# Ledger of designs, part 13: VHH binders against FAS1 domain-containing protein YDR262W

Target 1, 246 residues: FAS1 domain-containing protein YDR262W, of Saccharomyces cerevisiae (q12331)
Amino acid sequence: KNVVNLITFKDSNGKLHKRLAPEEIPPRLHNSQVNSYPLGYKGMRDFSRPAVNLDDILGTQQRKQQEFLAELSPLSLESKLSLVNEVQIFASYVRNDVETYNKVSDPNEDLIIIAPTNRAVSQLTLKPWQFPNNIDKLESDGATEKELDTAIQENISKFVRSHIVVYNDDKNSYKKVSPGCTLLQSIDFTESKKSDSETGGDILLKKEGEVYYVASSRDEKFHAVESIENGSNGVILMVDFTLVGP
Short names: E, the ipSAE of ESMFold2; O, the ipSAE of ESMFold2 at other seeds; V2, 0.75 times the mean of E and O plus 0.25 times the DockQ between their complexes.

## First folded at step 4 (VHH)

Design w21 (from a10w, 21 letters changed; framework vhh_8k46_1)
Fold by ESMFold2-Fast, scan of step 4:
Structure w21 (fold): chain B 246 residues (1-246), chain A 124 residues (1-124)
Amino acid sequence: as target 1 above (246 residues)
Amino acid sequence: AVQLQASGGGFVQPGGSLRLSCAASGFTFRNYAMGWFRQAPGKEREFVSTISGSGDSTYYADSVKGRFTISRDNSKNTVYLQMNSLRAEDTATYYCAVDTRYWFGDYPTSLDYWGQGTQVTVSS
C-alpha cells in the first residue's frame, strides 16, 4: 500500500530513465538551520496581538466565540501539524522550508494554514517539489547538483507559501468580495507582488451556514474545509485539494 | 554526516552467487529509497535496482530481473543485493546510493550520496 510512483524522463542523448519517489519528502539532512532558532524565537505569545479570527475576516459571526475556541488550544501550529495524521505530507514540506517552519513555530506569528490532505497531495500529477520548475527536464539537460537543489527548494517554498496566510501582516490585505466571502493573500502572493505578479489575492475564503469553504482565486472552485485545528499562533484549515498545481 | 559503506564483493565463477551489503548512517534510513548502481572500467555507472524506504516497492534493471533481489533491514540501516546466476557481464564495481533531497533515480547525476564501491568479478 506504500507503493512509490515511477516516473520517466529523457537525458540529453535521448535515453529514457526512471525514478522512485517517497510518499513524503523528509527534511534535508544538511540543513543546519532547521534546529538553529534565534534566541527568544520560541518564547511566549505576545497577548497584546489579536488572535486569528476567521469570522472577523468574513464579517459573519461574533468575535467572542472564536476567542473562546482559541483559549482551548494551547499548542503551537508546529505541534498541531505534527499531530494531524491526515496532513503529514504537507507537514513534511513545511519542515523542508526553513523560513516557513520558523514562522509556524513562532508564538508572535498569527497564521492561517490551508493544509491539503495526504490524499489531495497524492492525487497531483507532479509532486510539489517537481513544479513549477521542471526538475526532470533540468536533470536530463545536465543541470548541476547545485542547480537542481536550488530549483527543488524554490518549488517547495512556493508550494508551502502558497498555502499560508499571515493574519496580522497587513489588516488592509483582506478584501471582501461578496457577503461572507473574502480574498486573502498567501505568503507566496505577497512575495510575487515585488516581481510584477498579479494584485489583490490568490485565496478565497467563504462561510455558508456553519461550513467554511476555500478556493483558489484562479478558478473559484470552492471546497469545504473538512477540519479546523486551532493553535496558539493560528489555525489550520484541512482541505481535500491543493491551491497550486502543475 | 551521511555515510554509505558497501561490502560483500569478490571473485565468483559464472552461475555463482554473492550477497552485497550497504551499511548506512547519518540519516533516517527508513524514510529514503536506496539502490545499487554498477560501473565497469571505461563505462558510465548504470542502474541495477532500487527499494523504497518501507521496502514495499522494488524496481530492477532489465539485465538483472529474476536474478538479483534487493532487500533492506531498517533496524540495521542496511540494504542488501542478493546476486544469483552471475554472468561475466555482471563484472563491475557496485555502488550503493541515496538521494536525501528528492527521488531516487536510475540517472547517476541525480543522486547526492554514493557509497565506496565493492568489486564483483565473474570469470571462468
Scores: ipSAE 0.000, ipTM 0.320, lowest interface PAE 12.0, mean pLDDT 74

Design w22 (from a10w, 24 letters changed; framework vhh_8k46_1)
Fold by ESMFold2-Fast, scan of step 4:
Formats: sequence, C-alpha cells, structure tokens
Structure w22 (fold): chain B 246 residues (1-246), chain A 124 residues (1-124)
Amino acid sequence: as target 1 above (246 residues)
Amino acid sequence: AVQLQASGGGFVQPGGSLRLSCAASGFTFRNYAMGWFRQAPGKEREFVSTISGSGDSTYYADSVKGRFTISRDNSKNTVYLQMNSLRAEDTATYYCAADTRYWFGDSPTSYDYWGQGTQVTVSS
C-alpha cells in the first residue's frame, strides 16, 4: 500500500538524486489546490514543469533520464514579481504599463522576464520614465501636462517591454548564434520592428557550464543571471543590469 | 549594390596559418554583424564565427575555438578570420556574410548578404 516508486536522475552538477514517481503526487493538489493560479479557458497547465524551457531555447543538452521533474510553479509571474524584493522597482514599472501588466497576469502567456535588480535600476543616470523621450526638455519647450504624461508613459512602456520575451510566439523567432547561445526578441523589438526585420533581435541568452548569461544590444556584454524564478506562465531571470538605458 | 569580396585562401600544410579577409561595400559596415561560414564538398554549410557591428562581441563554433580569431576594421570596411593550427578537417570554401541587423547569429538564414567565398585546402 505504501510502496514508494523512486526515479534516479543526475542534476546539472552531475550528482545523483532520487525522486518520487509523478503519479504518486496528486495532480489536483499541485495544479488547483497548491497553485492559486487561474487556468483560463484553454484548459489546465502542467504546473509540475516550468512554462518556459531555457535549455530548449538554447539547444543545450536535454535531460533524457526518466525522472520526476515536478518542480512546482506555485504562482503567476505577476505574483512572483510582487514578492521578489530585489526587483520591486522594475515590478512597479510593470504595474504602471497596463498592457504589459495584463500580459504578465495572463495565464495563457508563456513569458521570459529579464528583471533588473533594484541596484541596476538605481545606478542609471536617468530614471526609466525619463528616457528615451527627454522629459526635462519637453517641459522646458512648453509641453502640456497631457503631452508630458504621454511621453512618460511611452518611456515606461518601452523600458518594461524591452525586458520581456514571448516564448514560442510565431512573432518571436529564436536564432541560434553559437552552441549554447540564442538571439531573442523583446516585446519592444517585436512591436517596433519593420516588415523586413523578422529575423532580428535585441537580447542574447547563453549558458556556460551551469550559469546563464544575458547580453543586450545596449552594451553587447554578457552579465550572469543571478537567480531564476519559475512562475506558472513563465520565468523570471534576475540580472544586475538594464537591457536599455539613457 | 552590396558587395562582399573574400580573399586570402590557399594551400597550407597541417599546423599552418592563414588570414582571410572580407572587403565590404554598398552598406554602412559598422552597423552590420559579420559572419564566417564554411562548406566542404558534399557537406552542409556550417557556422565558423561571428562578430558584432562594434567588434565588442565575438562567437565561435566549438570546432575552431582557441584556433581561429575573428576581427574587423570598420575604417577599412573589412572583416578578418585569423586561422591558426590548421587541420585537414578545416579544408572548405569559406564565405563571409553580412547580417542587416546590428546583432549577430550563427544560422545562415539570418544573413542577408553573401560573398562568393575563398578556398582553403589543408593537406600534406
């Protein structure tokens, strides 16, 4: 009656582990009672696995072991952004852009959010709402309150959208740059692209050893991903730099 | 019109070195990522190396890492491939390619402009 079925697998460090077989974990407990996430009309998601597979995007080695892969994605990206203290400045900008906030709250989305830390945002010479539209100049040139609000909102939208990638979207074509390195398109790039630039991108993702790295077209230098948070509708990659700046 | 002219190929013995050049015209060179690809007879075209428009970022196929170095001179509209410790397996026609995006890729389909290629033969 209490027979335990265990699967043996290797982790990313080559160490052997044992886990319970997936059928011994009730699906309802993990997908409806444990994960307080609305499932939408498209049906139930498998919350035992990440919504986004970074290793699949990179073409790196797939784990081919018959193993228990039930790492729960307990909360939506919207909830995760609200709970991660290190990215609260970025999270506040996401909340101030209605379209992007609705997207990160959508259970039918699969997103990669590259979230800059509070430190990374605080080190910018201008705040995200101050670029690329020059708010001080617009004010000095006699812009109305409505014109200033519009320019500020455009700045916020560009900043947050430049940090979000849609996984498996037909508008976002992943281009492998080299083994373990892939070119991605942010939402801002995809929305701003002209008809003949479908193969372009503004973000590089790579893996060396067990560490993920991200680079932007802004500085072309790789920065290590400091932490990864899985949500029910995507993944958050925390980085100590911003993908766009003044 | 866009033109890419590859040169510097030739015959070399195993362990030798060659430097390939690709002279570009007809576009603003500094705004384009440049790549090197190669194709041996009866084989698919394979990625060798790529360099960003600024020259700050470079990527290499695992088969050439540590042996080949890609570089560019934006004042001369030229990209280079320095090939050291050459092996018989490096024998191929080498092509330079331009990506109309500022950012680079290792897929041939991401490149918009191609040169005619230069033959490299490594044999004793």
Scores: ipSAE 0.000, ipTM 0.228, lowest interface PAE 11.8, mean pLDDT 75

Design w23 (framework vhh_8k46_1)
Fold by ESMFold2-Fast, scan of step 4:
Structure w23 (fold): chain B 246 residues (1-246), chain A 125 residues (1-125)
Amino acid sequence: as target 1 above (246 residues)
Amino acid sequence: AVQLQASGGGFVQPGGSLRLSCAASGFTFRNYAMGWFRQAPGKEREFVSTISGSGDSTYYADSVKGRFTISRDNSKNTVYLQMNSLRAEDTATYYCAADTRYWFGDSPTSEYDYWGQGTQVTVSS
């Protein structure tokens, strides 16, 4: 289903596509012309293209023509997470972390969300709110309700932020390993002291044939990406494992 | 200053073995993936093997898989390449390299951050 006030563009194959007008995506720009942005606005995206191009990030030449295709009626990553039944447990954790939820809802962001399935989260020996801070031990040691709430929120924030990458060339959020293989930095990695330790990242993305694979520093094993959902402000890669665990 | 010193090369007959060593200094060794590359006369530099910063992950070029073993000793800031069942086509100058990647994929790049001086390996009957 198309939404009103779409712009129409033609891809490299001559096919017509529609995308939300730039002034409809950022709430503050709804009354502006396409070529008229507020003074100081930076990082204007080409809305005729996907917000995040995985093949470009991987340095592959195999899908260059597909870089010019845009999704019909693009939903935000927040909306996409709400609609994908297989990742609802992860989506609930994202909604519980205010700063991360605001970032996922921000039309000016370009994010890669590596979303673990309900099965992957359910197979963990501890729930995401229970690690790395040991909540049961803190409670047994006489922690106050405020101290427990703070530790739980830190656990949730670390879990969701470990699964999200901000695509930003200026911050060097990725490093090409080879054609088809790239090292990425999660938000948790960039905000932690690990970014100061000379390590390049904590998530590895590769492509073999038409299949994408993800690995984490947790176990250094590649897992196939089961599905990909494009949003107006990034991409969701659905995987059957968690990038961090107890 | 960053230094990578490769050693252990020499002359060996086909079927023989050599162990190469690369001593690293001037950076936090345990935080870098380490790789071995080689270059024969008149050819481009090619990937041989890599090992993650922890030592838990290794990757080998198909031409050396099953014959070469990469390892590291983070307490000694040294990476090793054990070369068994050497062939004439293994003749090359071998270089060690360091990369800011703590770990790596199955297809590592030749775009490593630091490079050492080479050590010559000659396999001839």
Scores: ipSAE 0.000, ipTM 0.236, lowest interface PAE 12.6, mean pLDDT 75

Design w24 (from a10w, 15 letters changed; framework vhh_surovatamig_d1)
Fold by ESMFold2-Fast, scan of step 4:
Structure w24 (fold): chain B 246 residues (1-246), chain A 124 residues (1-124)
Amino acid sequence: as target 1 above (246 residues)
Amino acid sequence: EVQLVESGGGLVQPGGSLRLSCAASGFTFRNYAMSWVRQAPGKGLEWVATISGSGDSTYYVDSVKGRFTISRDNAKKSLYLQMNSLRAEDTAVYYCAVDTRYWFGDYPTSLDYRGQGTLVTVSS
């Protein structure tokens, strides 16, 4: 059976109310017609080339195999996320955060999105809207609707931003830790008070043979990239794990 | 004070094996990723292998994959490099190293502390 989660909150008069939890939120009423460039749009950049060059970041040779795996498209990353069936849960969280949604649909951005599969998200013991802020405790403590909405939105924003890297077409923006291995900073890392963005990173990207691997600071284990999708403003790396968790 | 002491180097024939050891002191060993780096005569430092603080993650330069194994014993504050199928190109001074400036969890992005080194010569 479908599991329905409700959250309890106080209104401005102290009355308790219940509403549907934002579990696997459907798109913002735009599941097939997203805020993206029309098909065949010709902007300032050359759409015949990938917006992000992973081999250039890693200092490895650009290969025909990498180009074959990454089909070029005039569609934005937001549109691409909406069309990739395997990452729809993650895509729904991206659409729920207005600032991130605007960034992934921005033609002037170049992003690396490390998109966890539906399987990876579904295997978490807590849903992305439930951590790191403890929503159950806030509900138990009698938080207001605004307090719950703020905490849930912070959780969603941290989750999605922990999976997105802003790519700069400046090779000095990335710390090479070894041949074929580079340290990257997620948006959450760069915006976090704990992160001095000059001194570290939270994502490792490497290439070993013909396969790309990603590791998170959370578990420090490399996982193979299952597929690569090019958008007009970046690239999506599909992985079978989440970069942050409870 | 951070102190690293390497041992286990020597002369070996091509195709042979050596095991390098590093004894660490002066810091919380388990909290820091550790690396082996080498310097061949007349050349710059080359990173060889890294192991995370927990020991669960290992990383290698392509030229040594399948031949070298990095490991650690956090209780003994020791780092090891098992080198198999040695080649003439592996001839170098090998250094044990820790980076305290840049972190990915426990994985170093640069190397700020290193020991005195141990010489490995692969020659017929």
Scores: ipSAE 0.000, ipTM 0.166, lowest interface PAE 12.1, mean pLDDT 74

Design w25 (from a10w, 19 letters changed; framework vhh_surovatamig_d1)
Fold by ESMFold2-Fast, scan of step 4:
Structure w25 (fold): chain B 246 residues (1-246), chain A 124 residues (1-124)
Amino acid sequence: as target 1 above (246 residues)
Amino acid sequence: EVQLVESGGGLVQPGGSLRLSCAASGFTFSNYAMSWVRQAPGKGLEWVATISGSGDSTYYVDSVKGRFTISRDNAKKSLYLQMNSLRAEDTAVYYCARDTRYWFGDSPTSFDYRGQGTLVTVSS
């Protein structure tokens, strides 16, 4: 019964978009006693609260006033990546990996994306699609077009997945290295392990004062998080380095 | 280019009334649902009311239903909130917001733009 009313409009590129008519949009309440969450629909976030709580996983104190900081326009991580000018190179790689793009666009996910700046990616000696598989060598050795395409796609997938962590709201699941410092596992780390990957990780996250820092577990060199963007399905931490490289 | 400018806030006694206005520019106003959202001191953001692009449908949070009326004038590109029977707990900064909450094929979003806000203080 009851047809869902949709409205359609065309963007500047001629692409058609559909959205629920305003009549179909449920009101949202900031009443924590009465949950206005639609049953089973995680994409309908409470925009007054971030989807990911970094301080919970670090065991650090949130500033009390931050409980009242709100995201009036929390876009999805996919939309946020497309709008942040400083990470457009990284965002383009995310868009070119179908599985990762679908995950970043999934309202049922809670992700921490550690997004390297355009400068950070541009300073690499090889482009992300050129490692860890050596594309030039494969081509020189007579690899077919399909074999080259597969190796390039694997390189892109590893690069983007190495920068994304699946958030777990059980804070006790995270390994604390020191006070305010926690070991995280990227999607690439978790998926590449064929045995128990509970021990170890490839990303270090810490907080000192009000500043967050990220390091590759391989090198343990901390870099300050330059900005934080909250999305409806996670958070983006912008950094001046890449977590993997040639 | 999108701009939303609120006005009409001020100090009012409990039981009094205020009318908030929002002037929109830089987009086709009638194509978007519009909302009022508020933030009280020491509280998070609270959605207050939404009106459809045509003006035919309105939605309110329970605490303001029957006291507040959201309306729009598409020819003037203006959004309004008539607030009656004001209470101390209505004290907040009120924001005008453009609503783009659901898109098929895309992740749900709530609002893409908001104004600077206008302060409403209800006290004796």
Scores: ipSAE 0.000, ipTM 0.089, lowest interface PAE 22.2, mean pLDDT 74

Design w26 (from a10w, 20 letters changed; framework vhh_8emy_2; at its last look DockQ between E and O 0.01; V2 from the best seeds 0.00; counts 0 for: pae E 16.4 > 2, unsure alone 64.8 < 65, placed apart)
Fold by ESMFold2 at other seeds, look of step 5:
Structure w26 (fold): chain B 246 residues (1-246), chain A 124 residues (1-124)
Amino acid sequence: as target 1 above (246 residues)
Amino acid sequence: QVQLQESGGGLVQPGSSLRLSCAASGFTFRNYAMAWVRQAPGKGPEWVSSISGSGDSTYYATSVKGRFSISRDNPSKTLYLQMNSLRPEDSAVYYCAVDTRYWFGDYPTSLDYRGQGTQVTVSS
């Protein structure tokens, strides 16, 4: 699949422009997409691998409906993310992060995607590509186009990776804090971890009654999960807030 | 499965007009911004034009501004590019692409193009 990434920027007259994002363009496969990973993770899912189950992660009683949906869903999270209209802004950012997008489409990955709604993203005072690197400041300080594009891509990747947890059976990315409350490590947390002694996580997941809640570990302000979408390689938890902001 | 099929290209003289079409299927067409990307021999892909899901907002590369017009028909799931005053430098394979922005283009996005494209050749 060929992906041509466009980024927006404002010129000195306030006019918005679109440009190609350098270094994000995937291989040249203009006729069709060829699934050619060096590590060979694309293909048929290992049948012995259990589906992601939130109650297992939380240490609570399993619900038969949730196991049924996870077990019988043939669609990958990549497909599910593309079909859920309420999270299409977030989905577009995920596609801009090639490494994360490759995991989302890998049948042998297991992901928990905390997907902010279009409303949640739209309410941010800065767009996800504008923070934490201050793009306006970099531009006014004379940064080159390459430096701006790199900073923008770093902002996008950090935003996306702060909302996604990778769980493989042999790699644990969660730690039970108490009954029904679990601390998760986002991709961004694990990539930012500087030593083996840096423990903990950046995302709290809890269940109260039949409702799931998510919070940033920084403020512990829990928000209800609005909807759950099960895919063959994980789950999408739709929330009306973002885990990181300006 | 997302499918994009381009048509309407051809060999024309400088100053001529052409209208490209893109038939889309496998996704909810009206929810996605769409774009045209072109690629000349020996060059990388070049963004040409984009249009919002509703069709209310359009964008053009400086090289085509004033000469090209993008439009869409959501009921028929078809994207168009009207190309007027064609020049030899417009010669390329033109691809239809999916752009996921719903706002006035404020967010960086990626364009997915996977059709065969349609060849436009402008020669005297």
Scores: ipSAE 0.000, ipTM 0.280, lowest interface PAE 12.1, mean pLDDT 74
Fold by ESMFold2-Fast, scan of step 4:
Structure w26 (fold): chain B 246 residues (1-246), chain A 124 residues (1-124)
Amino acid sequence: as target 1 above (246 residues)
Amino acid sequence: QVQLQESGGGLVQPGSSLRLSCAASGFTFRNYAMAWVRQAPGKGPEWVSSISGSGDSTYYATSVKGRFSISRDNPSKTLYLQMNSLRPEDSAVYYCAVDTRYWFGDYPTSLDYRGQGTQVTVSS
């Protein structure tokens, strides 16, 4: 019982691996002591505060300009994504994931969207709907149309959710890796961890001079944020790379 | 590209000790939790032990707790497993594993092992 087993699976490249089944992880690693919000209550938004404050996350001086920009640009992240031509491919994937699109449209959310450019998405060797589930192999192995649709939707959801962080006003909830550098958790990370780690993450955000940089655990390289668009319910960081890939 | 190279296995008598090593490259070693996994012939793979990136948190399967000790040396990018009071049922190929999907976790939640492993045989 206390001995756990791995399962065998095939990755997006068709290579076989062995992995621990999450349900078989020791009870200590299934710690359900995650800080809980009040039962079903999010509270009234305090519009006197910045919707998202990147400098607060990084432990740097609070940026009052973000409050001013939010007031001048009251458009939601949904509207901002539809207007930014450079991220339309990513935006189309966001619209295809109902639960995530609902968050992007929710005025009570505070999101950090790390939006890859059209160029970044188009340069991938596989389209976002083709990984991590190997769609070509599932089809060749006789998967039904429903099974293929499910795997494709799972791929899209993972891709989209790997690029979105739920902002928290409590800056002490973020792990400081080094001065000016903070570890963040994407929605995909938070859904996959099942309360088994509070310190881990899949995105690094740093500020060096006046430039913000983002790295993902996939390539471990910092890429400059090319532009920042503030919305009423969050911020969009435009980058010329994808945080996950084949 | 993640590279893991296990070593230190061998043929030993019951009650003996053995220290396994894993040399890691292709990722920022100190940032990732790691694990030891073993597989005996005719059996499924079995998780043995895990250690956080900092080395401050360790976890053990009940079958090895009190006999095995996991440790790491982040400057040299090496993971260790000290095995004491070895039993015939410890005989297996031992693999080190890492989950590079996520940084700075207390333990890996999904373990891919890539190395060829190191054979441990405990025989009278």
Scores: ipSAE 0.100, ipTM 0.536, lowest interface PAE 5.3, mean pLDDT 78
Fold by ESMFold2, look of step 5:
Structure w26 (fold): chain B 246 residues (1-246), chain A 124 residues (1-124)
Amino acid sequence: as target 1 above (246 residues)
Amino acid sequence: QVQLQESGGGLVQPGSSLRLSCAASGFTFRNYAMAWVRQAPGKGPEWVSSISGSGDSTYYATSVKGRFSISRDNPSKTLYLQMNSLRPEDSAVYYCAVDTRYWFGDYPTSLDYRGQGTQVTVSS
């Protein structure tokens, strides 16, 4: 479990470099900080604010420009998700799942969000709140409003949590499959697995050349990542497909 | 451009402590997770510990958890590994590496540098 591989790469000048590709069992250290220390407030943890040195060199007007640019970068994933027009349908589902929204807003988390585009969500034959629980059947079977609301929330949560990976989890959520291809466990996969000995995953991530690709482990059909948004607590990979469907 | 230089290894007795250092340059250090990897003669490399770019999240292999402590100083671009209660099985060359889990900015994937390493030998 503690064995790691080293991968060698060439840069554009032909120099050889090495990259670490571990299989890991990460502890969840920041959980202890939130739950046991007086500083339980989840303030910004990883604000990459460089020291502003331009005041020494250029003056106050250059300082205002430099400070403005530094204030914009990097933003939290919560902020980034709300700003990316192409994923606003998915972002709305994230906001409806309180547990997931809390992780996206938490500066002490490290997340990978596989965010489907509005087009990808709109092409589903059922909306995310309609599957896998069959809401129409539950209603016709006489389910109470509370039972229906619970089933709908379970559908939304499963959809959202199938698209998000937590890297600072103390579970084994990361495993190399081959050079340049990694198997990931979504939040939903981690919550649904029957045993800690289960070594599978539901998301494949690979890089070929300069492009990243994502697939469901179910069908292994890779789709190119259309854009990447960096945030203070992780990254958003925008894709034109959904990892789960009806 | 990327340079990593390890130091602080040596020959020590079982139960001793050592502190390893890694000086980094050629990239935006604070934006990348960092790791320690070790390799004993005749064995494959073994992941030891990782730390997030901010330093707020740390991760340890089961074999070292509770004995080793990873830390970083972003202003000085330095990564550390405090190694306590050393055992003969900890003997290896220790390498500083850029962790592949970089979430705060792009790291050129063709540009990973692993330094010369630093030898740790634990023997009576």
Scores: ipSAE 0.000, ipTM 0.129, lowest interface PAE 16.4, mean pLDDT 69
ESMFold2 (binder alone), look of step 5: mean pLDDT 80; pTM 0.827

Design w27 (from a10w, 24 letters changed; framework vhh_8emy_2)
Fold by ESMFold2-Fast, scan of step 4:
Structure w27 (fold): chain B 246 residues (1-246), chain A 124 residues (1-124)
Amino acid sequence: as target 1 above (246 residues)
Amino acid sequence: QVQLQESGGGLVQPGSSLRLSCAASGFTFRNYAMSWVRQAPGKGPEWVSSISGSGDSTYYATSVKGRFSISRDNPSKTLYLQMNSLRPEDSAVYYCAKDTRYWFGDSPTSFDYRGQGTQVTVSS
């Protein structure tokens, strides 16, 4: 019973296409966040083309593709995350971090999301909301409910943001550590500024043959990417491990 | 390098069944969605069916829905197409094809590679 329900729609040229069932509309941005556009804000996005090219980051060339008739715009990253059953635990954490959820829903972003599977998250000895701040210790030390909530939210934000990269389409801006291997910076790394000055990043991406691999720069244990999903505002790489842990 | 090797084709009568197999090598099979595509003489390629990397999502062309079943065995790196109630219009060379994606929420539009094909002929 593995058949996915598809809906049929007609484009502006009258051609029929299929896509997954409708998605939820994400929450609206907070007014202060809407009025604080980041320096370097990019103009209107062309939703008909992929937002991120991994081969440009790695300096590799695209392989030959066979064409079939069916032209349609890709779904947003928020929609893709909501529909992929294997990453629903991670997706739920993304939804609980308002600022990151707003980035994932923003059509003007270019993101690389390294999404850990449900299995990967479930195998952690502590849940993502329990580290790096020690919630049990804070409670034992007499922390207030507000202090506990703040520490939990900080843990969630760090976990989620450690798995998301803001893509830069200047391929010379990425640090090439070896042939076919590039060092990337997560949102958490860039926000901390001095997380690890020696490496200049916290995520390693490489391609060998037709397979992409991801590793934490801290341990360099590469894991094969299980899936790659292109969205209108970025790409999702599904992996069987978490980039940060307790 | 990517290699895809189809087998299981043959000459059968209308109403018969066949199971096609595709052995994959040169890439991590479980990471990619796989498809079956067919091409009859004098016609362009026609997409038949696709399956996600995990095997949890399947898609079928309207002409084969309810008659064909796509499946995969990731440990053995093999893709299958079970074809039931075959019709003369199903006669074609059948190719297995590798997608650039593990899963897709929309119709597949392009593939990196396809194999050499296996001939299916349905004739009385």
Scores: ipSAE 0.000, ipTM 0.100, lowest interface PAE 21.0, mean pLDDT 72

Design w29 (from a10w with G105E D106S Y107G; framework vhh_7xy4_2)
Fold by ESMFold2-Fast, scan of step 4:
Parts: C-alpha cells; sequence; structure tokens
Structure w29 (fold): chain B 246 residues (1-246), chain A 124 residues (1-124)
C-alpha cells in the first residue's frame, strides 16, 4: 500500500479539507491566463557574444567557429525546454521561478542547463518542492499557509538554480580537475558563496571519447548526458539523475 | 486561455450511476492535479476527490469513498468522475477544478474552477 502525502486546505466556507501533494509544480493559475504559454522571444541574440562551447571549457578540442555556429538554434532555451517532452517536470519548476525563467528566455544570457528527465525527478524519495526545507514538519509545527508557500518556493528555487550554470567565455575562469574534466558553479552555488573570492564548485563536467558526463561534486558519480539541445542562448544537457536531492 | 467544461450530469434514481467529464484546454493538462467539488442548493462547497497529474495518486472525501472513482486521460485532456450507488444527498452542481494551492495567493478557496458546472439530481 502506498503512503500518500496530504496537504490541509480551506474551502470557500473556511472548512478544512485534505488534498494530494502535487507531483509536479505547475505555474500559478487564475480564472484566465493573462499571457500565452510558453512565452515568446524577448529579442534576438547578440552574436558579438561568444556562444556556449562545452569543448572549449573542457580544453579537449578546438572547434571551428563555423562548425559551432551551425549547431546553434534560432529557438531560445525557453522554447526548447517547452518542446522536450522528457524534461517537462523540470521545465515546470523552471517556469515557477520567475527570476530563473527570465534568464532562460533572455537572448543576452548564455546558460548551460543540466535538465533531469521526468524519470529522474519521479525517482526522488521527496519531490523538489519538499526539500531542503521540511514542509511536512513545518505543517505539523503549525506553520501558516504563507510560511509554507515561502518554504516551498525556496525549495523550488534552490532545486532549479542548482541545475543551471552561467557560461563564461573565459576558459581560465573554469577549474580543471583532471584532463577533460572541469568544475562548474551553478547559480545556487554562486548565490550561496561564503565570500566573493570562493572558487569551488558543485558540478563536474567531463568528456570521454564523444560522450559528455555530469556529476555532483559531492559524490563524483558520473552519469552520461543522454542528449544535447542547442538553443540561441545556451545548451540543455539531458541527464537521468538530479544534482541535488533530499 | 484556460478553460474547463463539465458535462455528464442529469436526473437519476437512487442507486443509479453517472459519469461526469471535464474537458480541459489552454494549459498542459498532465502537469496539474485536478479535483471535483460540488455545491448542493443553498449550501457551501464540498470537496469530493483529487487526482495527481500523472494519475497515480488519488484522495476522496469520506462521503464518497468507495462509491465514486476519479480518473483522467492525459492524452485526451479529460478528467472523469464515475459515480455509483447515487444517493439523494449527492444532488448538487458539480465543478471541475485545478489544484493551484501552492502557487495561488491567499484566497477563500485553494481550487480554481472555471466551468459553469454540471447539475446532478438524484430523485425518484
Amino acid sequence: as target 1 above (246 residues)
Amino acid sequence: QLQLVESGGGLVQPGGSLRLSCAASGFTFRNYAMAWVRQPHGKGLEYIATISGSGDSTYYSDSVKGRFTISRDNAKNTLYLQMNSLKPEDTAMYYCAVDTRYWFESGPTSLDYKGQGTQVTVSS
């Protein structure tokens, strides 16, 4: 028999009821959507800015610029996330974090998105909105709806931002751990730094032969990148695991 | 624009059955938990059942547990409520709802129902 997490809520008469905890995090809805989903272009990419190049940051191969430019898509990462069926749960979490969603649709950003598959997210013992803040404990301790919403949003933001890297075109900005292996900093890591001079990282990226691998720096357990989608403002690396967990 | 259209209500005798449907459009249906709620004439809203986005998890109010079954077809963007062993007390307007509690600003209800509802009347 499966155990189901129930959340207490009030109806229009103030009476308390219980409901299932969401499996996926949907964007906030009202009686009508103000704008169409997904959002369209915010403008054109500034091609004077260097495009994301995984081999350059790894120091493994020098690509011809013409070959690299041929791989760029006219579609933004926002559009690409909306089209990839295998990462829709993760994409829904991205849409729920307004600041991060704005970066994903910004043509002037260059991002590396490490996108866990629906399967990878579904295999977690707790859903992304349930950690690291313990929502069940907060509810049991008598937290208000506003306090629960705040803790849930913090959990979502941490999960999403732990999977996104802001690309830097200066290859010397990346720490090489070993030949073909580089340490990267997620947005969550950069926001959580103890000091501005801290030079660690939370994501490992490597290449062996023609296959890219990703690991959390915490456990160094590498997983193969299943597919790569190129957008106009970055790349999506699809993986079968999550970089952070309960 | 998000829309929910309920159907399948009608007049039925006690002990009878009805199947309600809710056609959803304007959003990615499979990403949202869905619910059925009802409102008897001159009374408040009553929660009936909830189903997760994948359809793997369900929860029922004690008043309908064992008699009603909530289900969904994500390929057809349709939510269902199978109602068996209907009683006069089940007479109400039935509404399809999207469960938006975690992302909705504070309000008197945690559910967003957009349809006009479908009337179920259980009487001889």
Scores: ipSAE 0.000, ipTM 0.264, lowest interface PAE 11.9, mean pLDDT 73

